# VH-VL binders against Probable DNA replication complex GINS protein PSF1 (gins1): the designs that were tried, part 4

Target 1, 191 residues: Probable DNA replication complex GINS protein PSF1 (gins1), of Dictyostelium discoideum (Social amoeba) (q54hr6)
Amino acid sequence: MFTKTAIELIKELRGTDSIPHYNDTSIKATIDEMIALYEDLIKTITEHKEQKKEPFYLQHAITFHNSINRDKRCILAYLNERLNRIKEYRWSSGQSLLPDQLKERLSQNEIQFFSEYDKILTEYNSKVGLDLTIDPQPPKELYIEVRVIKELGEVVLNSGCTVNLNLNTTHFLKRSDITNLVKNGSLEHII

## First folded at step 14 (VH-VL)

Design u6 (from r1 with heavy chain R104K)
Fold by OpenDDE, look of step 18:
Structure u6 (fold): chain C 191 residues (1-191), chain A 123 residues (1-123), chain B 107 residues (1-107)
Amino acid sequence: as target 1 above (191 residues)
Amino acid sequence: QVQLVQSGAEVKKPGASVKVSCKAFGYTFTGYYMHWVRQAPGQGLEWVGWIYPNSGGTKYAQKFQGRVTMTRDTSISTAYMELSRLRSDDTAVYYCARQADSYKNSGFYFDYWGQGTMVTVSS
Amino acid sequence: DIQMTQSPSSVSASVGDRVTIACRASQSIGNYLNWYQQRPGKAPQLLIYAASSLQSGVPSRFSGSGSGTDFTLTINSLQPEDFATYYCQQYYSYPWTFGGGTKLEIK
């Protein structure tokens, strides 16, 4: 069966919530298959010109063509999903730095992509004067209303003030004081 | 449930080798990095290295390069750490630890640990 | 190598107290830091990952903060089971390194 390698490539990625090692071997194998299929397609068309409309030869040509397109779609899907995960990583981490272990999993093109994406995001954050990786919504005020979704008890905030963050209570607090608490899921914004 | 079970305590002489095993239960063994971390008596934690069971790829701390070999048997979901040319300062509890990570939380962390294997090196 | 320095090396506290443990990296590691708790005779257990994310099943009295080089683990309203040794660990660069540990003892 054609496109087996390409399908396995997609399955590998779907089977994990991480960013696995870039599978250069399977990518190359898939490309090689595409090249071979194309050669077979050309051979089928050129060597049987008088019989090219016969169902047998048409079916072969169609099979080769469809298989090539399937391989292409699989590779593009694989690459697109990886890039999406890299973007998501940049947002979730809020960092311009890649840890070594993640870096070694990425292709050179993906590392470059991360760098460019990071640059764009960093520049945008600077322009708007916000860190969108903390809160994707533009703050209108310095203080926000939040609900406690995890019991924390008495907490001393960065401002030095003490607040009792009891479960299911609501508070009007300075955004800068509760950024980490919101990020770690202890507090949620009340809209 | 996820569980890592390590082999029993070892007593070795200087210059000898020791091989510690870590059998994984309750998850897909090949899908997670397995790390080894050691702790000398009364001391802190020290990272030794990792193996990726799917590929067999390894990464060792420079301190142990040339002396440590990490392997795996995927058929029995078992990771191995072999340390050769043992010295007295290799006396420690050796832990295997599963690494979890997600692109959604950007964390690389040890979420499950073995019970530890005490390796004593004495003349 | 990135050196991780914890302070204090030991701290005495009472049940109900608020305790803060500091961890400093020799260079910026972003938020690529984990906190572990180790009870005597037991393997370490994950508390916080990515500097501030609470591991599932860990009490909410534990919290982590910081980025770059300075990090803090905070325990609100200390419980009897919290008396243990705590370690920070960076995973930004190889080799992965741990802090020296902070032993939390009963006052």
Scores: ipSAE 0.852, ipTM 0.958, lowest interface PAE 0.5, mean pLDDT 92
Fold by ESMFold2, look of step 14:
Structure u6 (fold): chain C 191 residues (1-191), chain A 123 residues (1-123), chain B 107 residues (1-107)
Amino acid sequence: as target 1 above (191 residues)
Amino acid sequence: QVQLVQSGAEVKKPGASVKVSCKAFGYTFTGYYMHWVRQAPGQGLEWVGWIYPNSGGTKYAQKFQGRVTMTRDTSISTAYMELSRLRSDDTAVYYCARQADSYKNSGFYFDYWGQGTMVTVSS
Amino acid sequence: DIQMTQSPSSVSASVGDRVTIACRASQSIGNYLNWYQQRPGKAPQLLIYAASSLQSGVPSRFSGSGSGTDFTLTINSLQPEDFATYYCQQYYSYPWTFGGGTKLEIK
């Protein structure tokens, strides 16, 4: 009986891989239910304290409390899942702006959340780019595993190091040192 | 298995109205936007608008505002487009098209189309 | 309204050829651009969404690129079934608009 509206919010989300329209009506109805249940709970507690000769009704209070908690959890799950989908959309689209149709589906707070999330990602990317240009560290060297396809023997790499690249041997070498050897077919990149 | 089946061709006089239907099969009708797109003979595609069958909400291109009405009947999974005060330049094939989208990609696109309904407006 | 301009309006090509079709938006639309193929007498069919993402079941010889205002559709090895009309379409802003189409014809 209780929590029906809240459960239907979750079902709406479960029924699609899209971001459905923000269900403001059902959220407000669920909040109204929670308020009504809370008022009944307080009334029950007050009546217990005012009449010491009457027994305490734990079952009634537990039922209301559990229903309120379920409504809260459903609303929070609904909102949190929507925010997760908005974050995922930002990553999948790569875009800082929302198309008109998606904006229409979101609440104003959700549109603001997207804007703030976009700012965080844009700032992170700018900081990484600025670090690379202002005070560059040597990048983490990309090493790849290669198999020698053509007998090369002793080879001096671009770094000045010498390696023996004998046929059918495998090596873990810096990509920048061996790019031409992979390109010309002397070495085979293995995953 | 998804299929959109439209009503048959119509011939109308200028000033009349036409109502084209689009029956959906093989999916949850209320979960997807339904669009209408038209194509005049030998010409390109023109977006008319959409209906969201769950709510019945609509959006129309401004060009059609005041002349087009999109509705649906969820009990028979059918969308309708009614165009009034027809003119000769409304002669076109009218398509219904289902919109697909996912939060895991940036695409909002028409993945299934009806066969088209030819509407001819002639005096 | 965002105007979508396609060029060329028609292309004559042979099986095995590489063809590039351009689409320009009158303002930036990010990557919110689809490509459709329409064979004569048939409804359009999606090829590419989000400027560059290939729809499932579409041959890998089709590719899309671009962002902002300038987009291209490339067909790398034409097959007989590829002779059709191609439309770009933006979905960033209402009204959703299509390009004028590019008819790909057999030489």
Scores: ipSAE 0.750, ipTM 0.910, lowest interface PAE 0.7, mean pLDDT 86

## First folded at step 15 (VH-VL)

Design v1 (from u1 with heavy chain S106A)
Fold by OpenDDE, look of step 15:
Structure v1 (fold): chain C 191 residues (1-191), chain A 123 residues (1-123), chain B 107 residues (1-107)
Amino acid sequence: as target 1 above (191 residues)
Amino acid sequence: QVQLVQSGAEVKKPGASVKVSCKAFGYTFTGYYMHWVRQAPGQGLEWVGWIYPNSGGTKYAQKFQGRVTMTRDTSISTAYMELSRLRSDDTAVYYCARQVDSYRNAGFYFDYWGQGTMVTVSS
Amino acid sequence: DIQMTQSPSSVSASVGDRVTIACRASQSIGNYLNWYQQRPGKAPQLLIYAASSLQSGVPSRFSGSGSGTDFTLTINSLQPEDFATYYCQQYYSYPWTFGGGTKLEIK
């Protein structure tokens, strides 16, 4: 009956583990349906009052109203799910950059959302002194054992300590001092 | 299991056109981007472009713009790449490759490849 | 276009050796880099995606590291089947581009 386009919009999104192209066509079609349903709703109510129509006309009005609300809920669900996936992508990628192929799938508003979300996350990481995208779990210990996989030589850490990070050497260092070095692949956490 | 099977080797003259096919098995054809990558003899890999089978949308490298056309037949899960106005430097093995991407692992990569189609352009 | 430069172009090693291959991007690409292995007469096969994620079914002796412009593929304890050509590939910006390749030969 009604809301078929909106339902298909959600099904399309749920059927994939990616972020598909923003479906502007289906969104617009759903909005157009909502507008048409609203006009029918107003007409039904007006005619009922003026012509003292049977209660069936009120039932039709209820149907139109419910259909409009269903369309609205579907659109909001679609948009919300897309934003959630964008947030998850930022966490999973650990990157402030969007690849072109993903960028072309997003609406302008979604691109802006990503940018703002990235800024918030980056600022938060800076405040806590950690990159939470590397390890989403709270650290259990302050110091970790790491192996140097890229030659860095003598390095001054954020704590002010100087350490010689030679290739294939192992070190027991403070997690907060080496977060960036682990992220860029210079150090490897030894389990 | 997922498998991409390409058409056989082609020999063409300069100025001619070649159309290579790639038939997909073992997965929903319309749900994945299909890319084409070529490799000249003894050389590296070169990205040609992609097609999204569900919509038919395409993206080509500028180098091939105006000469390459990617199409698909969803009824038989087959992608096609046609290259026109062939020249000697188009001689290469052409591969189709399935792209996978996920918002959960944030990776765009080619997980399955066709066996390749050798296209030889000679006078 | 983003230029991908691999080094070395060729390397000779023995079974059991540790080998490292470098890949440099002309500009920052974050971690949007894949590594492929290609054996003679065969299609490429995925090894690493997103710079450091190991593809399912690939031996753990393969590892990837790096972010931004500098990336490294490491093979610990080379096996006979590892002698092949390796390619890095960026997917940050169109056109997608590959490195020139590194041929790993038996010493």
Scores: ipSAE 0.856, ipTM 0.961, lowest interface PAE 0.5, mean pLDDT 92
Fold by ESMFold2, look of step 16:
Structure v1 (fold): chain C 191 residues (1-191), chain A 123 residues (1-123), chain B 107 residues (1-107)
Amino acid sequence: as target 1 above (191 residues)
Amino acid sequence: QVQLVQSGAEVKKPGASVKVSCKAFGYTFTGYYMHWVRQAPGQGLEWVGWIYPNSGGTKYAQKFQGRVTMTRDTSISTAYMELSRLRSDDTAVYYCARQVDSYRNAGFYFDYWGQGTMVTVSS
Amino acid sequence: DIQMTQSPSSVSASVGDRVTIACRASQSIGNYLNWYQQRPGKAPQLLIYAASSLQSGVPSRFSGSGSGTDFTLTINSLQPEDFATYYCQQYYSYPWTFGGGTKLEIK
């Protein structure tokens, strides 16, 4: 069955309370599967244009489309869960530093994400005069990185905090605070 | 119940090799790093290295590079440490220890240890 | 290699006493430090991880503090089972290293 490799990525992660090694091999294999499925779908449609509405070719197209989408969702779920665990680690450790063993498990992009997340959290703590990691349990809400597309200036979030959203700056914000701004195009979700 | 059971004591001559086993019970062997830590008689603890049984990947303290080999057999949930070209200062109790870590508590520590294997190197 | 220096190397104390054990790292290790207790003839057991977090089942008379290079294990109101050797251990950088140990003996 298509999507086996992608499903095993998710199972690997959900089978542990640790942050396992970034599975670059399985991610690449899943992407290769998606590309192969897409190319086969396009080839089938192109070579059988007059038959593309027939039940046989329609079932084939639907099956491949669904498999591609499942692979995509699995990869995104894998990456998002890993980022959530990295964020929780920053809160639970209270440290700006990663130990060697954990650093070895992360991709370069994930190490960069930790660094950027640490900078945001450290700067926010200094502005409120306390260390938010005093409570080792971070909020369960999803935080996302956004780029400011339209100049917004000072904005008060649902949490009561004020942020300065200047054009082309990037911020790591709670999704629930900024959903409308992303939907109206003022902010762009990155990564 | 989690348990680590090590092989019995060994007496070796300088220049020989020793292979110590550590059999794991009561948990998924492939899911946890296994470390080796030694303790010379009347002395402190010294980290030798680890193996990750899932991948077979290893990391050794630099002073043991080239003399230590850590392996595992996942079919019998057993880790091995082989130390070659033995010297008298390798005389120690060798422990295997399971590492636990979690992103929720940020701790990286040994929660279960084997009973220890005494390795004596004497002429 | 990060060297871990413990002091004192030994201490004699009575049941009910308060004992403080120091551990110094040769470079900053954040809070990536564990404390282990080793009773005679036994393997070590974890007391404290991340410098100050008590392991489940460890009595509250044990506490850890410190960050960076200087760390302290404190044992309040010593009990008979506390007479053992104590080791600090850093897990920030390879190789993982232990302090030289502090032997706590009955006076």
Scores: ipSAE 0.774, ipTM 0.919, lowest interface PAE 0.6, mean pLDDT 87

Design v3 (from u1 with heavy chain R104K S106A)
Fold by ESMFold2, look of step 17:
Structure v3 (fold): chain C 191 residues (1-191), chain A 123 residues (1-123), chain B 107 residues (1-107)
Amino acid sequence: as target 1 above (191 residues)
Amino acid sequence: QVQLVQSGAEVKKPGASVKVSCKAFGYTFTGYYMHWVRQAPGQGLEWVGWIYPNSGGTKYAQKFQGRVTMTRDTSISTAYMELSRLRSDDTAVYYCARQVDSYKNAGFYFDYWGQGTMVTVSS
Amino acid sequence: DIQMTQSPSSVSASVGDRVTIACRASQSIGNYLNWYQQRPGKAPQLLIYAASSLQSGVPSRFSGSGSGTDFTLTINSLQPEDFATYYCQQYYSYPWTFGGGTKLEIK
């Protein structure tokens, strides 16, 4: 029950290639659940502070803490994915303005985010004399092909994946996971 | 394959109401806006409005506000448009059309249309 | 409401000709414009979205251009199946509006 509403937020996004309406109702319900759990946790700690080492109360506290964290992670994942889709829309449309139908789907904060993101792109394009979104394609810097120059062996990436980076092997990896290894000369970027 | 199948032609008298159905096949009905567009004989296309079947939310062109009602039944993947207080200038073919949009290509367009339903309003 | 004005209202042309159809919006709509083809007795079909993006399965002899208020659909080397009515449609602002149509007829 603790995470039912929060999981539904993620399912909503997974089921579509568009940007669905901002689900204010489910977010509020999830936040209300988190507040109720937090209040119960604080009450339990306050009422039983001399018994806080007992296995029953410790397990109770851990369970509520984990449930609160799961709800928080679900909300953050939902919001972050929506922001990523808004950014990608700016790139794919090439437009500084939102059509009415899309604007209706966004929260006020998301509309403001689009405006600020657009401002950054417009300022950068002016300095370079180039509109980066006229012929939009995903930036190649998201995933790059690299050659291992120094023997690294098994490496756990920030994403949680494990790769074997043996000398003279080549790999196609997310740039953000290996930026430090390219900078320090362990990996060589192959165009 | 995606298909939209509309109800048959209707002949109505002025002042009556008409309800046109549009049954969707081959896709998740609740995931796409459904629009209604009409075309009077020998004339162009006119947007009536949309329904989002997941929520039942609607948007109508102001010209039709107060006379049009769009509904749906998600259990049978069917959208409905009802137009009341009919006049002779409501004589038209009424189309349902599925909207697609994607943040990846930024297009908002009708990719599949129903076959159209002729509504004739005559005294 | 954003008015969409198409020109010309009709065109007579021969197979192999190049035809240009204009569409003007009463205010700027960015590139939020579609082109539809409607053959007699049939529902419209999408040709172009976002002013210039060719829909999958549409022949490359169709192209779209323009942004802001002025848009053009071009058909290079007309084929017999291209004789139809063409509509532009804006999706920037409610109500979504169509142009009046351009009927392309065979000479």
Scores: ipSAE 0.767, ipTM 0.923, lowest interface PAE 0.6, mean pLDDT 86
Fold by OpenDDE, look of step 15:
Formats: sequence, C-alpha cells, structure tokens
Structure v3 (fold): chain C 191 residues (1-191), chain A 123 residues (1-123), chain B 107 residues (1-107)
Amino acid sequence: as target 1 above (191 residues)
Amino acid sequence: QVQLVQSGAEVKKPGASVKVSCKAFGYTFTGYYMHWVRQAPGQGLEWVGWIYPNSGGTKYAQKFQGRVTMTRDTSISTAYMELSRLRSDDTAVYYCARQVDSYKNAGFYFDYWGQGTMVTVSS
Amino acid sequence: DIQMTQSPSSVSASVGDRVTIACRASQSIGNYLNWYQQRPGKAPQLLIYAASSLQSGVPSRFSGSGSGTDFTLTINSLQPEDFATYYCQQYYSYPWTFGGGTKLEIK
C-alpha cells in the first residue's frame, strides 16, 4: 500500500475551505517512504542484472519507480495548493498582516512566501495607483457612479467626506469609499 | 441545522473545579475550532481559549493558563472546558462557540454559539 | 494584549434612527475585526466579520467600516429588535479580545 500517507495528505487539504496546519509529519513520512522505495528499486535492478532472475523482478522495479513518482506528485500538489490558498487569502483579505491563528498554521517557508507575495502585490498597487484587492475587475476610473437603493441618510465616508445617500439618488463617489455599501446592497453600481 | 447544546448551571465553592460540556449537532465536529468565551454578570465578553477537535490541540489565554483544560470526545461530538481552583471572580456565563474560517472569505468568526452555562462560585 | 475600546458605552435612540458605534484598537489590526449583537439573556450573534462583511441572514441595515485602529458599526433605521448590546472583537493576535460593549437602549 504505497503512497497511502501522501494521498491522505491531499485528502486532508481538499476536505476543508481553510488553510490547515502544515503537516510536516506526513511530509517527512512520505519522503522516508520514497527513500526506502528507492533503495528497494536499486536492489531489485542490481539483483536482476547480476543473477538474471525472472522478468517479474523488472515489474517490481517498475512498481517501485511509479510509487516514488506518485509520492513526489502528491507532495508537490499539496504544497502548490497551500500556496494557492495563501495567495487567495492575500487577495481576499486585502491585508499585509497575517493573524496569529493563521500564522501558526503555516510553515516558515510559507510565511516568507506570503511576505514576498504581499510585497509584490503592494508594489504593483502603488504603480497603478489602485487597490486591486477591492474589485476583481480593473477599474477604468477611481470614481464610479452609484444609485442608492436603500435609504442611508447622511454618511461619513472613509475619506472624511460627508454625503447624503437618499433613496433613488445618484452619486459619483470614490470606489474605495463605497465598496462595503455596494457589497451589502445599499448602493448599486451604474455602468 | 447547526446547534451547540451546553450542560446545565453549576454552583461551586472556592477552590473547587467545574467541567462544562458542549455538544455539537448538524456539522462535522472535527472540522471546526471550538472556542470558549465567558461573561461575568453585567460585564463584557472574555476569550478563554480554543480547541481543535481533530487533533486535540489547544490555545489558552495566559490568564487561564494552568487552570483551564479543554478536551473533546469526537465519538459524541462534545467539547469540554474544565476550570480548576475556582474563585469568586470566575462567576460567569460560559459559552462555547464554533469558529469558521475560510481563505476565500478571509475571516475568523463565531457563527454559532451555545446557550451558555452559568457557573456560580460562592462560599 | 490588544485593547479594544468602544464608544459610547451606552446610547439611547428611537425606532427609525441612525446609530453609529465606534471601536478603537490599541494597535493596528488590519480588518481583523468582528461585530456581535447580544440581546438580554441570549448568546451573542455575529453581525459583521472582517470589519465590513455582512454575515448571511443579517439585515442590510447593519454595516461595518474601518481598518487599522478605528472601526465603526452603523445601524440604519433602527428596528425594535435592534435594542441590544454590541461588541467588537479582534482576532489579529492572541489573546483574542472584545470591546467593552455598547448598550443600545430605547429613548
């Protein structure tokens, strides 16, 4: 039953929409299995060549080789998926900071990865003069026209500006100031 | 539907221990962190700690370190909080709360709470 | 520890009013803040997570804003069931901490 640990590693990750604790134990166990399989592989092919044993020994060698490759693919898939989730978290959160509970789930390499990824994204945002984590669509303008679909009255925006958001009125406002109001259905974006 | 049901009210003397239970229904118990939060009468909320049922891992606030023990029985989807060396200021309603977190939503929050367990410590 | 300070501690308002509650963190916590509502004799209920995300099933009259150290919960057009105590809560660093609470009373 080769690659059982590696398969379970992937199943554990796929079974949740969170970023679980980095499973160093299973990673190490899988690597140890790969090493053991490699030793068996070398022994098998050497003995076959020297003693001209039955072709079944070659089949065993193939099995060991395939199992090693499967373990490798599983580990790489696990690591890749974790990094993808970390990237997605950075986009979804819009934050350069990691909360302690998430940080404690990540490997040191993953924490460093987050930091580097954050730096790249922050620099890119600065260059384009936008926060791309607010809206998945590239905005053509910093300001957007919106219609008030729920009465809010006088509202102080993050920019410090005060605006009267009365029902069925239209406003031209900074996108970053009204993202939450659009999200909660108070404002409707007018294209 | 998701529901957390806690054990009944407790009355204890100073120096004693109390163990409160929280049984989970309607979801995979092992897949979510379970937190404990307490509230003294007429006061605010205070975080005690969490347990991750799958591994049994725990995290406690330093204030309670050495006095609190969180455990779980996965076979009956039940979390336990035991507080020892009780004193009068431990008098409070103790809540269990399920934590949800997602890399897609990027939020850690308590979406379901138990009904609370009143623990009274009096001489 | 991160201290969470709410203001005001209590506020009186009428049905239909607009109410704002402030929450300040002793240090920057990004948007790692939740808002809870607690009615008398009941457990807290989630309103807002990640500072501005409305929890499913919560009325749209509730909204959250802010980032860093200053946060605001806004209730537009108060309803009778909204008279309760509200708490902010940070989950940026351990220990997780709550604000002192704001009691919203009927005028």
Scores: ipSAE 0.854, ipTM 0.962, lowest interface PAE 0.5, mean pLDDT 92

